# Ledger of designs, part 42: VHH binders against q9x234

Target 1, 288 residues: q9x234
Amino acid sequence: RTFSEEIKEELVNVPFGSREEVISELLGFIKARGDLDVKSRHIVFSLHSFAASRRLLNLMKYLSKPVSEIIVEKSHNIKKRYIKITAEYSESFMVIEPFFDVALFVSFLRGLFLSGGSMTNPRYHYHLEINLFEEETLALTRKSLKDFFNINAGIIELRNTRKLYIKSIKDILVFLEAIGVQRKLEEIDRIVTERKVIGDVNRTVNFIEANAIRTANSTARQIRAIELIKENMGLENLPEDLRRVALVRLRNKELSLRELGKKLNLTKSQIYSKLKRIIKIAERFGDV
Below, E stands for the ipSAE of ESMFold2; O stands for the ipSAE of OpenDDE; V2 stands for 0.75 times the mean of E and O plus 0.25 times the DockQ between their complexes.

## First folded at step 17 (VHH; framework vhh_lunsekimig_d3)

Design y2 (at its last look DockQ between E and O 0.02; V2 from the best seeds 0.00; counts 0 for: pae O 11.7 > 2, placed apart)
Fold by ESMFold2, look of step 17:
Structure y2 (fold): chain B 288 residues (1-288), chain A 120 residues (1-120)
Amino acid sequence: as target 1 above (288 residues)
Amino acid sequence: EVQLVESGGGVVQPGGSLRLSCAASGFVFSSYTLSWYRQAAGIERELIASITRSGSTEYVDSVKGRFTISRDNSENTMYLQMNSLRAEDTGLYYCAAKYPAKRWEPRDYWGQGTLVTVSS
């Protein structure tokens, strides 16, 4: 079961509200996946979700509208089953205006998502989309998403298809709450929190690694400086205090400046100053 | 077109009672949270009672036990029963409706108000 299908399974159980809200949800199914035969006054719905099919049948039962045929077909090429449901309709359902009352609009969105919507598992990417080919309906839906929820949805046209999409996780959570998702919202909240924590940990690890690289490069520079002095001048020609530091650093290449200071009865600041002088002397003889 | 119309305000003596009504149209009334607000002269409008779509109620302390909010979804009407009225209850009473939401901010709809005066 996909992440989308789990959401749709939860939506099957959203309680019906008023009759107008039920009709608005049905209109969402019609606009996304309905194929009207005006002469016969029938609609054929082509659905890929068993949850969506169950919800549609429940809507039709509530409205006392006969379903004349249900056919389940197995896709050969794309590994998806689809369900064709043929039902009688009333043109009075088509005159409902879902865009002017948020109660009707959230019901309409639920129908759109159930029949033609999908969402990527948020562990991998934040993306919600609805296939909605009718240009006018798509434009009104996008406008109403902005007007009611301040959601900035995009539109993409692919090869003979149009999609409404939402990529902001905040906007996706608003959308899912609006259409009646509850339990899956809790799961998504956990995933978002986990991703934030992992991101913070990775940033911290990258900082620690960069700091460790700087420390290792500093030690290598000190040793290179001492070797240059040894090769070009001889360590015996350094001032006594610097010669002691040079010898102890060569013997203890892995020690920190604080640890070296302990061996020489010097503070970290004092050992740093002496190593800095050693590097400056070495610069006379080459790159350090 | 959304419309909220209050009625039932008037002049009553202290200790008296009054019943306010709010008639609604233009939206799916049964799906909204409904509220009464009160505004005394020179004071900001305050929430005094609310009722959810399921019938759960909340009251501000100053009216608790004296006021009762109710709704009749078949008549698209909300009520406020006000008992044991005090001079401090004098003000303009507004009906409001708001769609319930946690992650987004729905539009508030307002009536024009009905005046309640508690005076001897």
Scores: ipSAE 0.799, ipTM 0.919, lowest interface PAE 0.7, mean pLDDT 88
Fold by OpenDDE, look of step 17:
Structure y2 (fold): chain B 288 residues (1-288), chain A 120 residues (1-120)
Amino acid sequence: as target 1 above (288 residues)
Amino acid sequence: EVQLVESGGGVVQPGGSLRLSCAASGFVFSSYTLSWYRQAAGIERELIASITRSGSTEYVDSVKGRFTISRDNSENTMYLQMNSLRAEDTGLYYCAAKYPAKRWEPRDYWGQGTLVTVSS
């Protein structure tokens, strides 16, 4: 089982709140993985998680909305199982706007995460993402995360996909707690603490070595970031100014920031700023 | 053709009032959740008010008690009564109608916006 699935399994048993909250959660499912067939007036949910499927079925049961069909398909291209759940569409599902009330929003987030969300094992990387196609919903979700929880989420558009992501482990923990994760949260805390200790020790050891290594480490990090971007989204998809810096850095791994600046007719500060932006972009894809 | 047309924007002094209208055509108006958004210069568009099919309303805190959203299904028109306007209310106001659709085919409808300027 993936780390994400373990989290989702825990979420299956989160107690239902008000009817409005349940609808809000369902709305999360709809927005992330629901497709409306207008002709048949049915909604089809395409899920990869059994836990998510169970939760969805429980929500539908609670709302007295029968499911008409459940199909489990094996994807030929992606060694992943698809669970398709079909139900009669009701306009009542869309009567709630989840962005004005924190309880509704949290329920909405739970639905989003269950249906379209994933989280990397914190032992390796800090990354939580939610697949969500609708640009407006993404924007509102991001805004509400900031407003209600002071979570800084990013949006990435790549290869005709849109995702909301959270990279800060602090923010990830807040997010998970908000949507009802408890047991797994404790595990994550332990892992994070262990990593921090290891990191601090390494930093201390590296700090002694790090005055010489900081420069080398910063360069290495920059290069890793650029390579990560190259692998995941392509450098061609960077803003022009960032792309230029990225290319020059990648071609000149031995040069200082000042020297890079000279090559690009930019100041050291400008180069630094752009590289920071590059790193920030790279962080969307993994730890840099 | 689906159309949302906002009107009623303009220049008003602080403390003043405006009433925005959103006239809709080309879709089943009564089946949609309706909302007002606004976008101030340099900031992201924000949802400020919504009204469901059943007439339930929600407001962001910044406009609560000052703005009132309403709908007339017989006229296919949504309204936003704005009272006690403040400088921070300045922005382009958009009406939106939302209905679930296939993810790859967004069927949310938006107006072109009407400008509201609150200045002394």
Scores: ipSAE 0.000, ipTM 0.217, lowest interface PAE 11.7, mean pLDDT 87
ESMFold2 (binder alone), look of step 17: mean pLDDT 80; pTM 0.790

Design y3 (at its last look DockQ between E and O 0.01; V2 from the best seeds 0.00; counts 0 for: pae O 11.3 > 2, off the site)
Fold by OpenDDE, look of step 17:
Structure y3 (fold): chain B 288 residues (1-288), chain A 120 residues (1-120)
Amino acid sequence: as target 1 above (288 residues)
Amino acid sequence: EVQLVESGGGVVQPGGSLRLSCAASGFVFSSYALSWYRQAAGIERELIADITRGGSTNYVDSVKGRFTISRDNSENTMYLQMNSLRAEDTGLYYCAAKYPAKRWEPRDYWGQGTLVTVSS
């Protein structure tokens, strides 16, 4: 059993969040290892991990989406088992955009890692990678890792394959913790400590920093963004949900995101997501 | 059967306003990115506005500040509010629904178009 598989086995038991989070995680599976058979109108997941397969099945069960076929094949060239899971395609799987909301993004990352991710045993080398074919998704994932967690991920393109990778053990720990790894992190910390590299303290600091970054859209930046939109396109031209947030933010410049959420009956994460969208719109008109 | 039906086009004077609608049926509306295109005489069809599944909007520079794209998932309808119309806005306006996954075969659905004429 590989180090990666051990991590993935732990992830099988991560509690489900909201329905949207579950869909986001499924979307991760789809983006990394899902293929649409247009003729049969089925989606086929190609997985190399039993743990990943179990998780996928649990997600599908939760969403009341039946699986039509499960095939386990032995790879001729690689002593690896290949699991093929087939389900009727539903466009409802693609309703989520995971890149604006941190909770959705984390779920998405979990799905990506489970289905297409691997990690080298830290005893030998620090390397985490995720196979991700779609260029746009890859770019958005990379950007969001930076934006939400201050993780510096690289992109490798080799032989018509694309991979996202993380080399910093600090960033790897933040990533793993974010997607729900707990027990295995302790083992990693021990190994890292033995190697006289970054330990629990640094991980904690990094996580705190990541959290700060997620909340760090300074009120000032948010206000600037909103004002810029107001000047260039008008707030009335924003989607209704964004307009509401923009107006409340302008009227309540002193409030935290959580407090803004309370006013709008939204979570902090939802407020953050909407503000991120607002900022993105504002960036069309100038630097924010 | 997948259908996109545009409406709301017509003749308007410069500076006037129109509201286009695109009614969709036959597919999961909320799962698609939506777009407005226009085609002027002698010019290739061009993207002018889009709205993501999550509600994020984009506009080409020529329509920024004047046009607003929106969607109502409960009604399976996309809208384009067009204000301060100009002569150069004249053309056939098309609505489109695009499947979000690029690595899969494109599933783009198009309407038949609605004519917008801006003339004095």
Scores: ipSAE 0.007, ipTM 0.264, lowest interface PAE 11.3, mean pLDDT 86
Fold by ESMFold2, look of step 17:
Structure y3 (fold): chain B 288 residues (1-288), chain A 120 residues (1-120)
Amino acid sequence: as target 1 above (288 residues)
Amino acid sequence: EVQLVESGGGVVQPGGSLRLSCAASGFVFSSYALSWYRQAAGIERELIADITRGGSTNYVDSVKGRFTISRDNSENTMYLQMNSLRAEDTGLYYCAAKYPAKRWEPRDYWGQGTLVTVSS
């Protein structure tokens, strides 16, 4: 059972509101997975989720629309089982305009997600998508997601598929709240918090390690500079203030600049300045 | 087209009563939280009462016990029963509707207001 299916199982139990909201949710099923035959007055739904199928049957029961056929098939091409539900069509289903009232729009989105949507387990990635091929419906859905929720959804086009997708975790949580998810939102909040803590720890460890490497490299550079001067010039030919610093650094390779300063009665800034001058002198004799 | 239309305002004596109505259209009324606001001249609009989609009510202290908010979902109408009116209740009364949300900011829908004057 996938993360998407767990969400869909929760959505089965979202209470019905007004009749218009129920029809709007049904319209979401129609637009995502419905094949409408106006001559026979039937709609055939092709669903991959038992939860979605159960919800659809509940919607049809509420609307007093008989379901004439339910078939469970395995598609040769898709390598997945799907559920084919045939139900009576009503022209009133197509009159609803879900894009101008947020109550109708959240119902429509619930139908879209149940029938043609999926979400990656947020422990791995943040990604929610809806298969929605019809260009006008896709454009209106994307616009309404922005207008009502400030969600910036993207579009993916493949050879025979169009998908609307959301990658921002904040936007995904808004979407899921809007369609009626409650308990699973709490689980997602915990996952997001856990991922932030782990990320903060890793960044802190990387920062500490980088600083330690930089400090070690700085000390090694100072010692290298002093050795170059000793080999090529002799420490006795340094100005006395620099010679004292060079000798103390060689004898105390482990000390910080502040600790060296205390041994020489100098501030950290003064020690740093003198070591920088030593490095500058040493650069005449080789790489430091 | 979303519309909220207030009615029932007028001139009343101190201690009197008025019942304000807010007729709504263009949205699924039963799914929205509803509110009354009051604005006196030169003062910011203040929330005075609200009612959830489930019928729970809240009031500011200045109107508690005197005002009652209610809703009739079958008539798409919200009411404010105002009793024991005082001069300081004078102002423009607005109804508002908002879809409930925690993680996003729904649009507020507003009426144009109905004037209540408490004086004689």
Scores: ipSAE 0.773, ipTM 0.906, lowest interface PAE 0.8, mean pLDDT 88
ESMFold2 (binder alone), look of step 17: mean pLDDT 81; pTM 0.799

Design y4 (at its last look DockQ between E and O 0.01; V2 from the best seeds 0.00; counts 0 for: pae O 10.8 > 2, off the site)
Fold by ESMFold2, look of step 17:
Structure y4 (fold): chain B 288 residues (1-288), chain A 120 residues (1-120)
Amino acid sequence: as target 1 above (288 residues)
Amino acid sequence: EVQLVESGGGVVQPGGSLRLSCAASGFVFSSYALSWYRQAAGIERELIASITRGGSTEYVDSVKGRFTISRDNSENTMYLQMNSLRAEDTGLYYCAAKYPSKRWEPRDYWGQGTLVTVSS
């Protein structure tokens, strides 16, 4: 079952409020996936979600509107099954104004999402979208998302498809709460927290690894220099201060410059300067 | 248009009672949390009572046991029963409605206020 379907399964159980809210939710189904047959005065809904289908049937039952046909069919152009539900409608369904009362708007959004919405699994990416082809309804929905929730929704336009989308996880969580999601929000919160922790750990590990590689390269260069001097001239022929540093570095390959300085009663800067001089001497004898 | 209209205020002696009403229109009343606020002369408006969609109530300490908030969703009306009134209860009483939310800030709707005067 997809992440979207899990959300829709929870939405099936959102309690019905007032009759107006039920009609507003139904209007969401109509605007996203309804096809009105004017001659027969029926609406045909084309749904891809079993949860959405169950919710629609519950809405129609509440409104005492008979459902005359339910069929399951494979989409010829998209290899997914869909459910066609044919129901009687009343023109009173179309009178509801969902955009000016947040109670009606959240019901309308629930209908839109159930019938034509989807959400990417937040473990991978944050993306929620709603299919909504009619330009006027899309514009009003986008405006009301901003007005009620301060959600900035975008638009995806293809040749025969138009969608609203939301990419901010904060805005997605607001949207899902508004349409009635509760338990699934807790799961999403945990996923978001886990992703933040993993990201913080990875950045810290990458920084530590890069610094360790840099340190290892510097130490290896110092050791190489000392070995070249030992092989080609002998450490006894170094100035006494450099000879002491070379010997201590060879015996303590894992120590930091500060730690080496403590063994020699030198500051980090002093021991760095002496190792730099050792490298310069060694360059006479080869690559360092 | 959203409208909240308070009524039932007036002049009452200490120890007396008043019942305030808040009639609502223009929104789905049953889906909103409701509250009463009080503004006395020289102080900021304060929340004194609230009632959830489901009927759960909360009160500030100064009115507990004396005031009762209630709602009648079939009449789109909220009430405040005020008993054992004190001079300190004098002020403008406002009703308010707010859609419940945890992750976003709903718009508050306000009435114009009704004056309650408690004086001997």
Scores: ipSAE 0.765, ipTM 0.906, lowest interface PAE 0.8, mean pLDDT 88
Fold by OpenDDE, look of step 17:
Structure y4 (fold): chain B 288 residues (1-288), chain A 120 residues (1-120)
Amino acid sequence: as target 1 above (288 residues)
Amino acid sequence: EVQLVESGGGVVQPGGSLRLSCAASGFVFSSYALSWYRQAAGIERELIASITRGGSTEYVDSVKGRFTISRDNSENTMYLQMNSLRAEDTGLYYCAAKYPSKRWEPRDYWGQGTLVTVSS
């Protein structure tokens, strides 16, 4: 059972709101996975989720709209089952405008997610996506997510498919909470917290490593500069204070600037300044 | 029966204004994206303005700042306010209602058009 399916199973039991909200949710199903069979004037929902199918059936029952057919088809790819639910099409389903009211919008989102949405296990990646083919609906959904919830969603167009996606874990959590996820949200929070800790540690380690590399590079540059001066003008021709620093640096290639300072009774800043001057002099003779 | 009926076209001098109306019947108006198209003589029909179900508007550059598209769902009517009209705006103006679904058979409805002539 996928992480997405676990979320969807929880959503099956979200209480119904007003009739308008229920219709809005149904509209989500229609927009994401509904196909109009023109010959029969029926809507055919193609779903991959049993949970989504159960929810859809419950919505239809609530609205007293009979389902004419339920077919479970095995995809050519042994791994995916399709559930096709057929119901009579009614224009009344399309009268609802879910983008002007937050309650309707949330219901609409629930329907979208159940029917066409997926979420990656947050242990691996932060990614929520909804398959949505209608360009206008996609744009309106994106806009409303921003307006109502300050969620930044992106749009991807791949191989003639369109998807709405959310990458920010913060936004994903807001989204899931809005559509009625509770238990699974707690689990996600735990996972995110754990990852954050790990991430912080990694960032710290990376920072330390990067800083070490930077320091090493700086040291190497200093040594190169001093050697270049030695080759071209001689260290004896440096000002006395710079010459001293140069000699100590050459003899102690492993020491930090602070440690060099201690040897010369100078501050780290003073050593840094003098080495900068040395580098500047060396630049006259070549690339350092 | 689905009907879109344009009105408001006529002859106007450069710099003048016109307001076009498109009255719709026979379908759920609020469920459709609406657009204005125009066709000048010898030129292919072009989209000039659109308004989504949610009220978001888009314009081609040539009419931006001069034309305003709007909709009244309660009256099942779409409007195009045209200001600062130019000779190049001359053409037959069509209203369209589109259901933006790639999955369903296209439900595009078109009006018969209204003529706009901008001449001195």
Scores: ipSAE 0.000, ipTM 0.254, lowest interface PAE 10.8, mean pLDDT 88
ESMFold2 (binder alone), look of step 17: mean pLDDT 81; pTM 0.799

Design y5 (at its last look DockQ between E and O 0.92; V2 from the best seeds 0.72)
Fold by OpenDDE, look of step 17:
Structure y5 (fold): chain B 288 residues (1-288), chain A 120 residues (1-120)
Amino acid sequence: as target 1 above (288 residues)
Amino acid sequence: EVQLVESGGGVVQPGGSLRLSCAASGFTFSSYTLSWYRQAAGIERELIADITRSGSTNYVDSVKGRFTISRDNSENTMYLQMNSLRAEDTGLYYCAAKYPAKRWEPRDYWGQGTLVTVSS
């Protein structure tokens, strides 16, 4: 069972709101996976999720709209099932405007996600997407996500398919909460928290390592500079203060700038400044 | 267009009663948490009562046992029954509707308010 299906199973039991909300949710199904047969005046829903199918049937039952046919087909891919649900089409379903009321919009989103949505396991990647073919509906959905929830959703158009997607885990969580996810949301929160901790630790470690490498490189450069000066002009020809620093650096290649400072009764900043001057002098003789 | 219209305010003597109404339109009323706020002169607006979608009610201590908040979803109307009114209850009373949310900031709808004056 996929992570998406687990979410959808939870959504099957979201309590129905007003009749308008129920219709709005159905509209989500229609827009995402409904095909209108004009000749027969029937709508055919093609679904991949049993949970989605159950939810759709419950919506139709609530609205007293009979389902005429349910067919389960096996796709060429043994692992994919198609559930086709056929019902009489009613124009009354299309009179709902889900984009002006947050409650209707949330219901609409629930229908969209159930029928055409998916989410990756947050343990691996943060990605939520909804298949939505109609360009106008896609644009309105994106706009409303921004307006109501401040969600930044993207649109992908590939190979004659259109998808809405959300990459931000913050936005994904808002989305899922909005459409009625509760238990699974808690699980996601835990996973995200764990990943964040791990990520922070890794970043810290990487930072420490990077800093160590930079320091080592800096030290090496200082030593090279001093050696270059020694070879070309002699350290005795350096200003006395620089000469002292140069000699101490050569004798103590493992010490930090702070530690060098302690030896010379200078601050880290003073040592740094003097070494910079040394490097500048060395640059006269070659690359440092 | 979303609209909340308060009514029922007026002048009443201490110990008296008033019933406020809030008529709502333009949104799915039954899906919102409804609240009454009040603002006394020189004081910040304060929440005094709310009722959830499921009908659960909450009250601030100062009105507990005296005020009753209720809702009629079929009429898109919220009520506040105020009994045993006190001078301290004087203020402008606001109706509010909020969509329940935890992870985002919902849009709050507000009425214009109705004035309640408790005086001898």
Scores: ipSAE 0.559, ipTM 0.827, lowest interface PAE 1.1, mean pLDDT 91
Fold by ESMFold2, look of step 17:
Structure y5 (fold): chain B 288 residues (1-288), chain A 120 residues (1-120)
Amino acid sequence: as target 1 above (288 residues)
Amino acid sequence: EVQLVESGGGVVQPGGSLRLSCAASGFTFSSYTLSWYRQAAGIERELIADITRSGSTNYVDSVKGRFTISRDNSENTMYLQMNSLRAEDTGLYYCAAKYPAKRWEPRDYWGQGTLVTVSS
């Protein structure tokens, strides 16, 4: 079962509030996945989630509104399963205005997510989206997400697809709390924390590795310079202060500039300056 | 349009009682946390009591045992029963409603206030 389906399974058991909240949730199902036929007084819901289907049936039962037909795809391929639920509709389904009271809006969002929403596993990517084809409803939903929650949602618009999406993990957590997720929020919090720790470790390791490479390259250059002087001039012909540094560097190839300075009773800056002078002298005899 | 209207304030002697009401409209009353706040002259508004949708209540120490908050969801009305009133209880009393949330900041809805004066 997918990460989205786990969330939807939790939502099935969110307690019903007022009757208006239940109708608002049903309206979310209608707007995302309902095909309404006013003449026949029927609506057909096309769902891909067993959890969403169970929730829809529970909503209809609460409202005492009969469901006349359920058709289920018999394939064992859960990713391509379709569940068609046919019910009589009531004008009361369409009267609710979910965008002006946050209690109704969170119920509406729950219906939208259950019927037409999905979320990627946050271990891989932060992305939540809702299928919502009707342009007016999409615009009102986006506006209300900003107005109530300060959520910045985007729109994906293709030939046969309109989707609202949220990419900020902070906004996703707000959205999930709002629609009634509790247990999965704790799991997501742990995943986010783990990703931050792993990222901090990786940045630290990258810094250590880059610094080690730079240090090794610098040391190799210093040793090359000292060898050129030894071969072409002789270390004994260096000024005494530079000769001391050259000898200690050769004897201690693994030490940092600070560590070399400590052995010579010199600051890091002083040892660096003397090694620069050694390199300059060596350049008379070849590439350093 | 969200509306909260307080009533029941007035002048009362020390030791007396008053019952404040807060009539609400324009939102799903039963789903909100409801609160009473008090503002005395020269002091910032302070929370004195609240009640959750499940009926759990909280009070500040200064009113515990004397004040009782309650709600009637069928009438969209919250109440504050104030007994054993003291001069220090004088102030402007506001009702407020807020949707419960942990990860986002819901907007508070406020009434206009009702004046309570405790004097001899």
Scores: ipSAE 0.741, ipTM 0.893, lowest interface PAE 0.9, mean pLDDT 88
ESMFold2 (binder alone), look of step 17: mean pLDDT 80; pTM 0.794

